VH-VL binders against Beta-1,4-galactosyltransferase galt-1 (galt-1). Designs and how they scored, part 12

Target 1, 206 residues: Beta-1,4-galactosyltransferase galt-1 (galt-1), of Caenorhabditis elegans (o16374r189to394)
Amino acid sequence: KMSICVPALFGNGYDAKRIVEFIELNTLQGIEKIYIYTNQKELDGSMKKTLKYYSDNHKITLIDYTLPFREDGVWYHGQLATVTDCLLRNTGITKYTFFNDFDEFFVPVIKSRTLFETISGLFEDPTIGSQRTALKYINAKIKSAPYSLKNIVSEKRIETRFTKCVVRPEMVFEQGIHHTSRVIQDNYKTVSHGGSLLRVYHYKDK

## First folded at step 23 (VH-VL; from g6 with heavy chain D31E)

Design f6
Fold by ESMFold2 at other seeds, last read:
Structure f6 (fold): chain C 206 residues (1-206), chain A 120 residues (1-120), chain B 113 residues (1-113)
Amino acid sequence: as target 1 above (206 residues)
Amino acid sequence: EVQLVQSGAEVKKPGESLRISCKGSGYSFDEYWMHWVRQATGQGLEWMGIIYPGDSYTNFDEKFKNRVTITADKSTSTAYMELSSLRSEDTAVYYCARHDYDTGFPLDYWGQGTTVTVSS
Amino acid sequence: EIVLTQSPATLSLSPGERATLSCKSSQSVLYRIQNENYLTWYQQKPGQAPRLLIYYADTRESGVPSRFSGSGSGTDFTFTISSLEAEDAATYYCQQYYDYPYTFGQGTKVEIK
């Protein structure tokens, strides 16, 4: 069983087609639940309708998150709160939970293997609580769905900025945006995966 | 400009080992897979194995399982393929080739080839 | 192991004719999640390393003449040279990148009469 936590979704700068592609592609990969945290007051009408459709069909859990304080600097700390809430929602019920933004995709490198098979292999050592791998930004315009390297219409540029995690939720005490901060037992491990078996791509739209 | 430069031709006897180097330049060596492919005279291409220098992951055709070792030295941007217990059927041209997974291009750059002759 | 079977073994044609090469896979090389066929075509001339022509079954590498094309999906793939030129005399190989080992077809030799 796999889930995705999207700690923050902004309703500006993207259209509903992008979120449809995100949800549908990840559902095809075997993701059973996607948790999306957003301030619903800031969502465009088309985005609200789309998210309601998926929520009503139990593909996503949409969580309204309003900032308790002034907006300056608070959104980052609010993301740590949503990450923690999502971790706890999955503890004890989800085997592997991914933490990524809505335009980010984890994919297997070996195409004959499912995402679940790939992740299961990376967690064969029972002491591994999380896997972290470099996020690869693809600065390109996607000409059509689905998100893939084949469908890029503009000059492709790849840069590595941050990392993203997949975790066994029951083994993590504190999860950050880009790393696992603390495991529940001292002998559990956080591992940096070098990218040979699992990749995560961010499709950046200019 | 991307280049893959392989070590020179070798003549070997049955039972010996060979070690072929492949130096990559003009790209970030540890971010790309390196494949090894061989071709006997008048024959087709035969995939041997792969390494990802970024995390040292390797995989190879089981036909070579107990005879092949594939390594990489990130500090010199050089991949190595070692084949032990050589037989006359190992006579071939050996190629290294780069795989750029993130751009979707398999084997986009090839080394010049290393001719290996195994004879008694 | 995925076996790629190419046909014909040899194709002898005159300049200007259309060459059609087949590559059949023992199992699907289509990654259905992203609708990508992990099949590649190479050209190899004697004494040279192979040259990448087509990837994802139908996408032409930059600098490859438009007379070269690929098509097909899943298990059945076709490589076409629409109007054969003398310089196209070579052996053409398909390769799959779907599952280890990343096997090649046995090749199709294209000859100019």
Scores: ipSAE 0.673, ipTM 0.852, lowest interface PAE 1.2, mean pLDDT 84
Fold by ESMFold2, fold request of step 24:
Structure f6 (fold): chain C 206 residues (1-206), chain A 120 residues (1-120), chain B 113 residues (1-113)
Amino acid sequence: as target 1 above (206 residues)
Amino acid sequence: EVQLVQSGAEVKKPGESLRISCKGSGYSFDEYWMHWVRQATGQGLEWMGIIYPGDSYTNFDEKFKNRVTITADKSTSTAYMELSSLRSEDTAVYYCARHDYDTGFPLDYWGQGTTVTVSS
Amino acid sequence: EIVLTQSPATLSLSPGERATLSCKSSQSVLYRIQNENYLTWYQQKPGQAPRLLIYYADTRESGVPSRFSGSGSGTDFTFTISSLEAEDAATYYCQQYYDYPYTFGQGTKVEIK
């Protein structure tokens, strides 16, 4: 059983077509539930309609998330709050939970294996609470769905700046935006995966 | 710019071992897979195995079980392939080839090849 | 293990003719989730290392002339040289990279009359 937590979906950064691709592609990969945190009042009509459609069809859980306005960087701490809420929603329920943004995709390197089979292999040591791997930015124009390295109409630019995590929710006490900060018990581990078996890509037009 | 330079030709006897080096330059060595492929005279290409130097992951064709070892030294940007218990049918040209998964999974750069002759 | 079968074994044609090569896979190499075929085509001239021409079944590598193209999906793949040139005399190999071991086809030798 796998789920995705999208800790923040901000206003004008995405269009509805990208949301459809994200949900459909990850459903095909075996993701059973996607939790999306957003301030619904800031969404345009097509994004609201799309998210409502998937919520009504039980593909996503849409969580309206609004913080009091402040200039002191509340957005950062707001993401930590949504990450924590999503972790707790999955504890005791979901075997593996991914934390990533829209248009970010975890994919297996060995294409004959499903995402679940790949993740299960990375977690075969029962003391592993999380796996973290480098996020690869594909800064190129995307010509069509589905998102892939093949569907780029301009030259690719590969950048690696951050990491993203997949966790066993019941083993994590404190989840950060890009890493697991603390596991529940001292004998549980957080692991940095080098990328030979699992990759995570962010596709965007530059 | 990108260059893969292999060690020189070797003549071996049956039962010996060979060790071929492949030095990569002009790119970030530990971010790309390295494949080993061989070709006997007048025959097709035969995939032997792979290493990802970034985390040392390896995989091999089962037919070389217990005979092949693939390693990499990130500090010298060099991959190695060792084949033990040599037989005359191991006579071949051995290639290393770079593999960039993020841009499409091609073997985009190949070493010059290392000719290995196994004869008694 | 995925077996790739190429046909014909040898193809002898004149300059300017169209060459059509087949590669058939014992199992699908289509990653349906992202609609990608994990199949490549290489050219190898005598005494040289192989040269990558086509990846993802139909995508030309940088610097590869437009007369080379690939098509197909799943288990059946075609490589085409639209107008043969003398320098195209070579052996052409397909390779899959869907599942380990990343096997090659046995090759198709293209000869220029």
Scores: ipSAE 0.684, ipTM 0.862, lowest interface PAE 1.2, mean pLDDT 85
Fold by ESMFold2, last read:
Structure f6 (fold): chain C 206 residues (1-206), chain A 120 residues (1-120), chain B 113 residues (1-113)
Amino acid sequence: as target 1 above (206 residues)
Amino acid sequence: EVQLVQSGAEVKKPGESLRISCKGSGYSFDEYWMHWVRQATGQGLEWMGIIYPGDSYTNFDEKFKNRVTITADKSTSTAYMELSSLRSEDTAVYYCARHDYDTGFPLDYWGQGTTVTVSS
Amino acid sequence: EIVLTQSPATLSLSPGERATLSCKSSQSVLYRIQNENYLTWYQQKPGQAPRLLIYYADTRESGVPSRFSGSGSGTDFTFTISSLEAEDAATYYCQQYYDYPYTFGQGTKVEIK
């Protein structure tokens, strides 16, 4: 019913434990498949072993994607290609697809509702193809798994820079990193959600 | 510094309506939830409802659902709670309180309270 | 609607004694996905607005004295004042923010002898 597309996983700076936390927490929220795009030869052995475990366990689909020289920042162009590939993989088979980076979490605001119930409510209008909401960067130390607002050890700093989307994949023609560029029919809509029911957090370990 | 300043005390008769304001300052008003809570003399706290000024989402306790309206004016950083068809049982101190969902702190700042007396 | 039941209704103790207050919830307020208990404790002195003391059941708000603490999970929660001081005379409320309406307990009045 729900999937996540991670359009690029860069191998540097990530602990394998953080990968476990990302996958396990989203699985608990009802995410049935996570698509992860990365250059597998750039992953250390611990990360590759962890990703293989989840791929073998059918929790993720790991897609090897080689990009040109990393130093000049060409990853943005590669991210748009992987976003498009992931959108197409979900079209016709997944009801709601989230587009977010590693260590980003969509969460319901009302805790008695599941993520699926929350998303279903936001898409009750059958002409809505995409919901976009502000990404909130939380720049604080995280003490323990799972990621949560409670487990932040140091002071919290909230920075809002970008937006992230959840979509009905069959209604989207062109998906970007931070927005839905085009829906497949003129009467379908993209909506900016103000944050009352759904939030997305990026936890930065600094 | 965060401050919530409420409108002054009111004396009402049964059947009338009241409107209490709560002006927030020292923070980004439309990024924080505003709750309304009341307390009758000698009684406990009673949650009434909530608004998120960022997208105007509201929710109310069902016991007030046909009588309460909660609104916010982002241009003046002011939330309003209106209660219609007043009864003697509505005599209470009414509080507004701020909620920062992103930092996990529930009602971290409270207004000073507005005393409302409903009597014939 | 989630009902919070506090006990005792009144607690009368001498300075320096330990106060133990209970809050029981009719339904779990534990968000198991992130292991967070959506329960708070407030202090209210006569004529004043409530003051936040403890959130997430066991996390002390900044500036709250260390003699105040909270514990528990799911449906059973405890608030403790380790060594009572005269200024701790107040009514203490628990509140859940797991499900609308965000209900309060009926309060426990702490009196200093």
Scores: ipSAE 0.654, ipTM 0.845, lowest interface PAE 1.3, mean pLDDT 84
Fold by ESMFold2, fold request of step 24:
Structure f6 (fold): chain C 206 residues (1-206), chain A 120 residues (1-120), chain B 113 residues (1-113)
Amino acid sequence: as target 1 above (206 residues)
Amino acid sequence: EVQLVQSGAEVKKPGESLRISCKGSGYSFDEYWMHWVRQATGQGLEWMGIIYPGDSYTNFDEKFKNRVTITADKSTSTAYMELSSLRSEDTAVYYCARHDYDTGFPLDYWGQGTTVTVSS
Amino acid sequence: EIVLTQSPATLSLSPGERATLSCKSSQSVLYRIQNENYLTWYQQKPGQAPRLLIYYADTRESGVPSRFSGSGSGTDFTFTISSLEAEDAATYYCQQYYDYPYTFGQGTKVEIK
């Protein structure tokens, strides 16, 4: 019923432990499939083994992709290609698809509700094709073990121009990194959620 | 310094309406939840409802659902609780309290309380 | 709605004694995904607003003396004052923030003999 698209996993020194935590926590939340776009030739052995394990167990789909290196606008369009491919993979198959990086987590605010129940409530209006909400930044170095069990110290920001989306993939024509650019029908709509029911947290070192 | 300042004590008659203000200062008002909690003399704490000023989301204990309205004015950093059709059992001290969801989910700062007496 | 039941209703002890307070929830307040209990403890002295002491069932708020602690999980929670001081005479409340309405327990009054 729910999937995650990770449109680009890049940079040297990928942390296999963080990928394990990302996959396991989201699986517990009811995410059924995670699509990860990366240049597999550049992964270290630990990361390759970890991603192979989850791919072999049908938790992830790993897609080999090399983003073109050109000027600024080209990087954005290269990520749009992976976002578009992932949207198409989920159309007609997945009810709700999230677009985020591996260091970002969508969570329900009301703890008695599952992530699926929360998202379903936000999409009760059948004309809603997309929900977006602001990122909240959490300092990942200040966590108890295992990570995310308790917030110990955090820095948070509300960024109205930095948002992440969950969509009904069959209702979206053009998806961006931080917004839905176009829905399939004129009467379908995109909605900004203010954070009262759904949050997305960013755990990247800053 | 975080501070919550409530409006002053009120004396009401049964059937009237009550409106209490809670002005928050020293923090980003829109980013934190505001709860309303009351306490009758010699009784425990009773949760009434909540607002998230950032998107105006509210929730109420069903006991109060038809009588309580909670609003927020972001331009003045002030939350309001209105309770209609007052009864003598609504005699209590009413508190507002701030809730930091992202750092632990506690009521970390409380207003000074507003004493409300309902009698004729 | 989740009902929190505190016991005992009143606890009368001498300075230096250990105070143990119970809070039992009618349903679990454990968020299984992150293994965290959504339960909070407050202290309230007469004529004052409540003061936050413990959140996540076992995490002390900043500035709270180490003699105050919390433990438990799911439905059964304990609040402890390891060596009671005269200033600890107050009513103590638990509150859950797992599901709306975010209910309080009825309170345990701690008295100094």
Scores: ipSAE 0.665, ipTM 0.854, lowest interface PAE 1.3, mean pLDDT 84

Design f6
Fold by ESMFold2 at other seeds, fold request of step 24:
Structure f6 (fold): chain C 206 residues (1-206), chain A 120 residues (1-120), chain B 113 residues (1-113)
Amino acid sequence: as target 1 above (206 residues)
Amino acid sequence: EVQLVQSGAEVKKPGESLRISCKGSGYSFDEYWMHWVRQATGQGLEWMGIIYPGDSYTNFDEKFKNRVTITADKSTSTAYMELSSLRSEDTAVYYCARHDYDTGFPLDYWGQGTTVTVSS
Amino acid sequence: EIVLTQSPATLSLSPGERATLSCKSSQSVLYRIQNENYLTWYQQKPGQAPRLLIYYADTRESGVPSRFSGSGSGTDFTFTISSLEAEDAATYYCQQYYDYPYTFGQGTKVEIK
């Protein structure tokens, strides 16, 4: 009932352990499919093996994606293309689709509830097409798996700069990187969630 | 420095209402939960309810739901707890306390407490 | 609602002795996905607001002396003072943040003989 779209995973700024944590934690939260868009030519061998393992085990769908020319202002349009492709892959199939980067985790605030129960509550009004909440950057050393606030070793600084979305894909006409640009009917809503029930964290340890 | 300053002690009669303020300073008020906890003389701590000022989300212990109102004024960085239809059993010290979810520090800062006596 | 039961109700010990306090939860407070126990320990001295000591069941708050520690998981939690000092006379409370209402245990009063 839930999926994640990772609109771009390029470069080798990530190690395989971080990708394993991302996929495993989200699978445990009830994410049924993760769509990852990447330029496979720039992945190292360990990363390629890891992604192939999860693709062969039907945990991810890996989509080869290469920007057509050098990055000087066109990377946003390239990411918009992957976001749109992923939205269309989920329309009519997936109930709730998250749009986030690698190493970003949506988590429920109330721990007795699953991620699905939390999201379902946020969408109980049937006119709501998307929920957007602030992305919280955690710049701290992570001692051990899993990614969590408890496993941070050093003093951390929380920064809020961007937002990330979870949507009902059938209700969205145009999805952006950080917001829903357009819903399919004028009476459908895009909601900014203030963070009381759902949070999204970006873990950065460099 | 984070501070939570509560309104002063009150003496009330049964049937009246009380309203306690809790002014937060030294932090971004609307990004942290504010809890209300009370303690009757010689008794343990009793959780009453919570507000997240950032989106005005509230939750209450069901035993207070029809009598308690928790609000926050972001412009003055002040949370309020109102308890109506007071009974002698509501005699207690009332605390506000801050919850920093993102840093993993639960009730890390507490107000000084507001002593409320309900007596006829 | 989750009920936290602390034992013993009162613990009377001499300085230097080891104090062991129990907090038992009626339901698990372990978030298995991230392996976090949503249980916290507070100290309250007479006439004062509570003071945070331990969070996530076993993580000591900064500035808290190392003689204080917490352990346990799921439903069974232990708070230990390894060598009791006179200033440790207080009432100790556990609290859970797993599910609303965020209940407290009834407290364990630690007295110095």
Scores: ipSAE 0.688, ipTM 0.861, lowest interface PAE 1.1, mean pLDDT 85
Fold by ESMFold2, fold request of step 24:
Structure f6 (fold): chain C 206 residues (1-206), chain A 120 residues (1-120), chain B 113 residues (1-113)
Amino acid sequence: as target 1 above (206 residues)
Amino acid sequence: EVQLVQSGAEVKKPGESLRISCKGSGYSFDEYWMHWVRQATGQGLEWMGIIYPGDSYTNFDEKFKNRVTITADKSTSTAYMELSSLRSEDTAVYYCARHDYDTGFPLDYWGQGTTVTVSS
Amino acid sequence: EIVLTQSPATLSLSPGERATLSCKSSQSVLYRIQNENYLTWYQQKPGQAPRLLIYYADTRESGVPSRFSGSGSGTDFTFTISSLEAEDAATYYCQQYYDYPYTFGQGTKVEIK
């Protein structure tokens, strides 16, 4: 019922431990499929092995995304292309699709509710096609698994200028990196959620 | 310096309404939850409700059965709690308290308390 | 609604003794996804607002003396004062932040003989 689209995973600056934590934590939250777009030639051997393990176990779909033209001017359009491809893969199949980067986690604020229950509440109005909320940066060293506010060595909040989205993919015509650009019908809505029920955290591990 | 300053003590009659203010200073008011907690003389703490000023989300204990209204004014950094149809059992000290969800620190700062007496 | 039951109701001890307070929850307050217990301990002295001591069941707030500690998980929680001091005479409350309403326990009064 829920999926995550990771529009770009760059192989530098991350290790296999972080991939494992990302996939396992989101799976525990009820995410059924994670779509990861990356240039597989740029991945080191341990990352390739880790991603292959999860792909073989049907937890992720790994999509090789090799830029066929000059890279210095293409990365933005490359992310829009992967976002669009991932949206299409989920249309008619997945009820709610999250668009976020690696090391970003959507979590419910009310802990007695699952992520699915929280999202379902935010989409109670059947005309809502997408919800976006501010991304919160956690500048801290993760001391243990799983990623959580308790499991950090130090914590700093950096900024909330950017947003991330969860959508009903069948209601979205054009999805951006940080917003829904267009819904398929005029009476469908895009909503900005203020953070009282759903939060998204980016964990910056050093 | 974080500070929560509440409105002064009140004496009320049964059936009236009360409205307590809680002004927050020294922090970004709309980024922190505000809780309301009361305590009758010689009794324990009783959670009443919460507001997130950032999007005006509220929740409250159902035992107050439509008597409680919680609001916030971001422009003045002030939260309000209204309790209608007062009864003698509502005699208590009422506290506001701040909650920083992102740092995991529950009620870290408390107001000074507002003493409310309901008698006729 | 989650009910928190504290015991004992009153604990009367001498300075230097170990105080052990219990808080039992009617439902688990462990968020298993992130392994976090949404259980907090407060100290309240007469005429004062409560003071935060322990959050996430076992994490001491900054500026809280090391003689205060918390432990437990799920439904059973313990708060310990390793060596009582005179200023520790107070009522101690647990509170859960797992589910609305965010209830408190009824309190344990700690008295110094």
Scores: ipSAE 0.687, ipTM 0.861, lowest interface PAE 1.2, mean pLDDT 85
Fold by ESMFold2 at other seeds, last read:
Structure f6 (fold): chain C 206 residues (1-206), chain A 120 residues (1-120), chain B 113 residues (1-113)
Amino acid sequence: as target 1 above (206 residues)
Amino acid sequence: EVQLVQSGAEVKKPGESLRISCKGSGYSFDEYWMHWVRQATGQGLEWMGIIYPGDSYTNFDEKFKNRVTITADKSTSTAYMELSSLRSEDTAVYYCARHDYDTGFPLDYWGQGTTVTVSS
Amino acid sequence: EIVLTQSPATLSLSPGERATLSCKSSQSVLYRIQNENYLTWYQQKPGQAPRLLIYYADTRESGVPSRFSGSGSGTDFTFTISSLEAEDAATYYCQQYYDYPYTFGQGTKVEIK
């Protein structure tokens, strides 16, 4: 019922433990499929082994995507291509699709509700094609798994820089990295959610 | 310096309405939840409801559902709680309290309290 | 709605003694996905607003003396004052943030003999 699209995973600055945490925590929240776009030749052996394990267990779909060798400005256009590919893979299959980077987690604010229940509530109006909310960067050391507001070793530093989206993929014509650019019909809506029911956190090492 | 300043004490008659203000200062008002909690003399704390000023989301204990209105004015950094159809059982001290979900602190700052007496 | 039951109702102890307060929840307040207990402890002295002491069941608020601690998970929670001081005479409340309404326990009054 829910999927995640990770339009770009870079091999530098990550280890297998962070990949495990990302996939396991989101699976526990009810994410049924994670689509990860990466240049596989840039991954170290432990990352490849970990991603293969999850691919073999049908938790992820790993998609090899190589950017043109010239990286000035082209990198962002390459991500729009992966976003569009992932949107199309989910159209007609997945009810709600999240677009976020590695180590980003959408979570419900009301803890007695599952992520699916929270998202379903935000999309009760059948004309809503996407929900966009502010990304909260947590610039702090993580002391242990799972990633959470409690599990840090230093004072949290929270800043807001971007937004991230969850969509009904069949209603979106053109999806961006941080917004829905166009819906398929005039009467469908893109909505900015203020953060009272759904939050998204990026856990960046200090 | 975070501060929550509430409006002054009130004496009301049964059937009237109560409106209490809570002005927040020293922080970004619309980024923090505001709760309303009351306490009758010699009694425990009773949660009434909540507002997130950032998107105006509210929720209330169902016992107050048709009597309570919670609003916020971001331009003045002030939250309001209105309780209608007052009864003697509504005699209490009413508190506003701040909540920052992102830092994991529940009610970290409280207003000074507003004493409300409902009598005939 | 989640009911929090505190015990004992009143605890009367001498300075230097260890105070142990219980808070039992009618439903689990553990968010298992992130392993977080949504339970807090407050201190309230007569004529004052409550003061936050412990959040996430076991995490001490900044500036709170180290003699205060919390423990427990799911439905059973304990608040401890390791060596009671005269200024600790107060009523202590637990509150949950797991589900609306965000209920309080009825309180435990701590008295100094």
Scores: ipSAE 0.687, ipTM 0.861, lowest interface PAE 1.1, mean pLDDT 85
Fold by ESMFold2 at other seeds, fold request of step 24:
Structure f6 (fold): chain C 206 residues (1-206), chain A 120 residues (1-120), chain B 113 residues (1-113)
Amino acid sequence: as target 1 above (206 residues)
Amino acid sequence: EVQLVQSGAEVKKPGESLRISCKGSGYSFDEYWMHWVRQATGQGLEWMGIIYPGDSYTNFDEKFKNRVTITADKSTSTAYMELSSLRSEDTAVYYCARHDYDTGFPLDYWGQGTTVTVSS
Amino acid sequence: EIVLTQSPATLSLSPGERATLSCKSSQSVLYRIQNENYLTWYQQKPGQAPRLLIYYADTRESGVPSRFSGSGSGTDFTFTISSLEAEDAATYYCQQYYDYPYTFGQGTKVEIK
């Protein structure tokens, strides 16, 4: 019913523990498949083993992706290719697909509702092809698993800089990193959700 | 300093309507939830409803369905609660209270309360 | 609707004694995915608005004296004042933020003998 597309996982600076938390927490929320695009040659040994473990256990689909040149900004434009590939992998198969980076979590605001129930409510209007909401950066140390607002080592700081999307893949023609660029029919629409029912957090260590 | 300042006390007759304002200052008004809670004399706290000014989402206790309206004006940083078809049982102190979901501090700041008497 | 039942209705204790208050929820308020209990404790003195003391069932708000603490999970929650002081005479309420409506318990009145 729900999947996540991670259009780029950079090997530099990440450890395997954070990948485990990402996959396990999202699986608990009802995410059935996570698509991860990365240059596998640039991953350290522990990261490779962790991603292979989850791929072998059918929790993720790992896609090896390498750009010809590496410059500032090149990863952004290369990510349009991975975003498009992931959108097409989910079209006709997945009801709702999230596009977010590593360590970003969509969560329901009403805790008695599952993530699927929350998303289903936001898409009750059959003409809605995508929902986007502000990404909230939590600048704090994570003291323990699972990732949550309670499990912070230091005082947290909230910063808002970008948006992230969840879509009905079959209704989207062109998807970006932070927006839906084009829907497949003129009467389908993209909406901006203000955060009352769905939030997305990025946990930063600073 | 965060402050919530409510409109003054009111005396009402049954069948009239009530409109209480709650002006927030010292914080980004549209990024925080606003709750409405009332308390009859000698009684406990009763949650009435909520608004998120950022997208105008509201929810209410079912017992107030069709009688309560909660709104917010971002330009004046003011939330409003309207209660129609007043009855003597609506006599209470009405509070607004702020909530920042992201920091985990439910109802961290409260207004001073608005005393409402519904009689005769 | 989640009903919160507090007990006892009234506690009358001497200064320095330990006060133990209970809040029982009709349904679990534990968000298991992130292991967070959506339950708070407030103190209210006569003629005043409530004051937040404890959130997430066991986390003390900044500026709240260390004699106040909370514990419990799921449906059964406990609030403790380790050594009562005269200024602790008040009514204490629990509230849940798990599901609408965000209900309160009926309160426990703490009196100093």
Scores: ipSAE 0.650, ipTM 0.844, lowest interface PAE 1.4, mean pLDDT 84

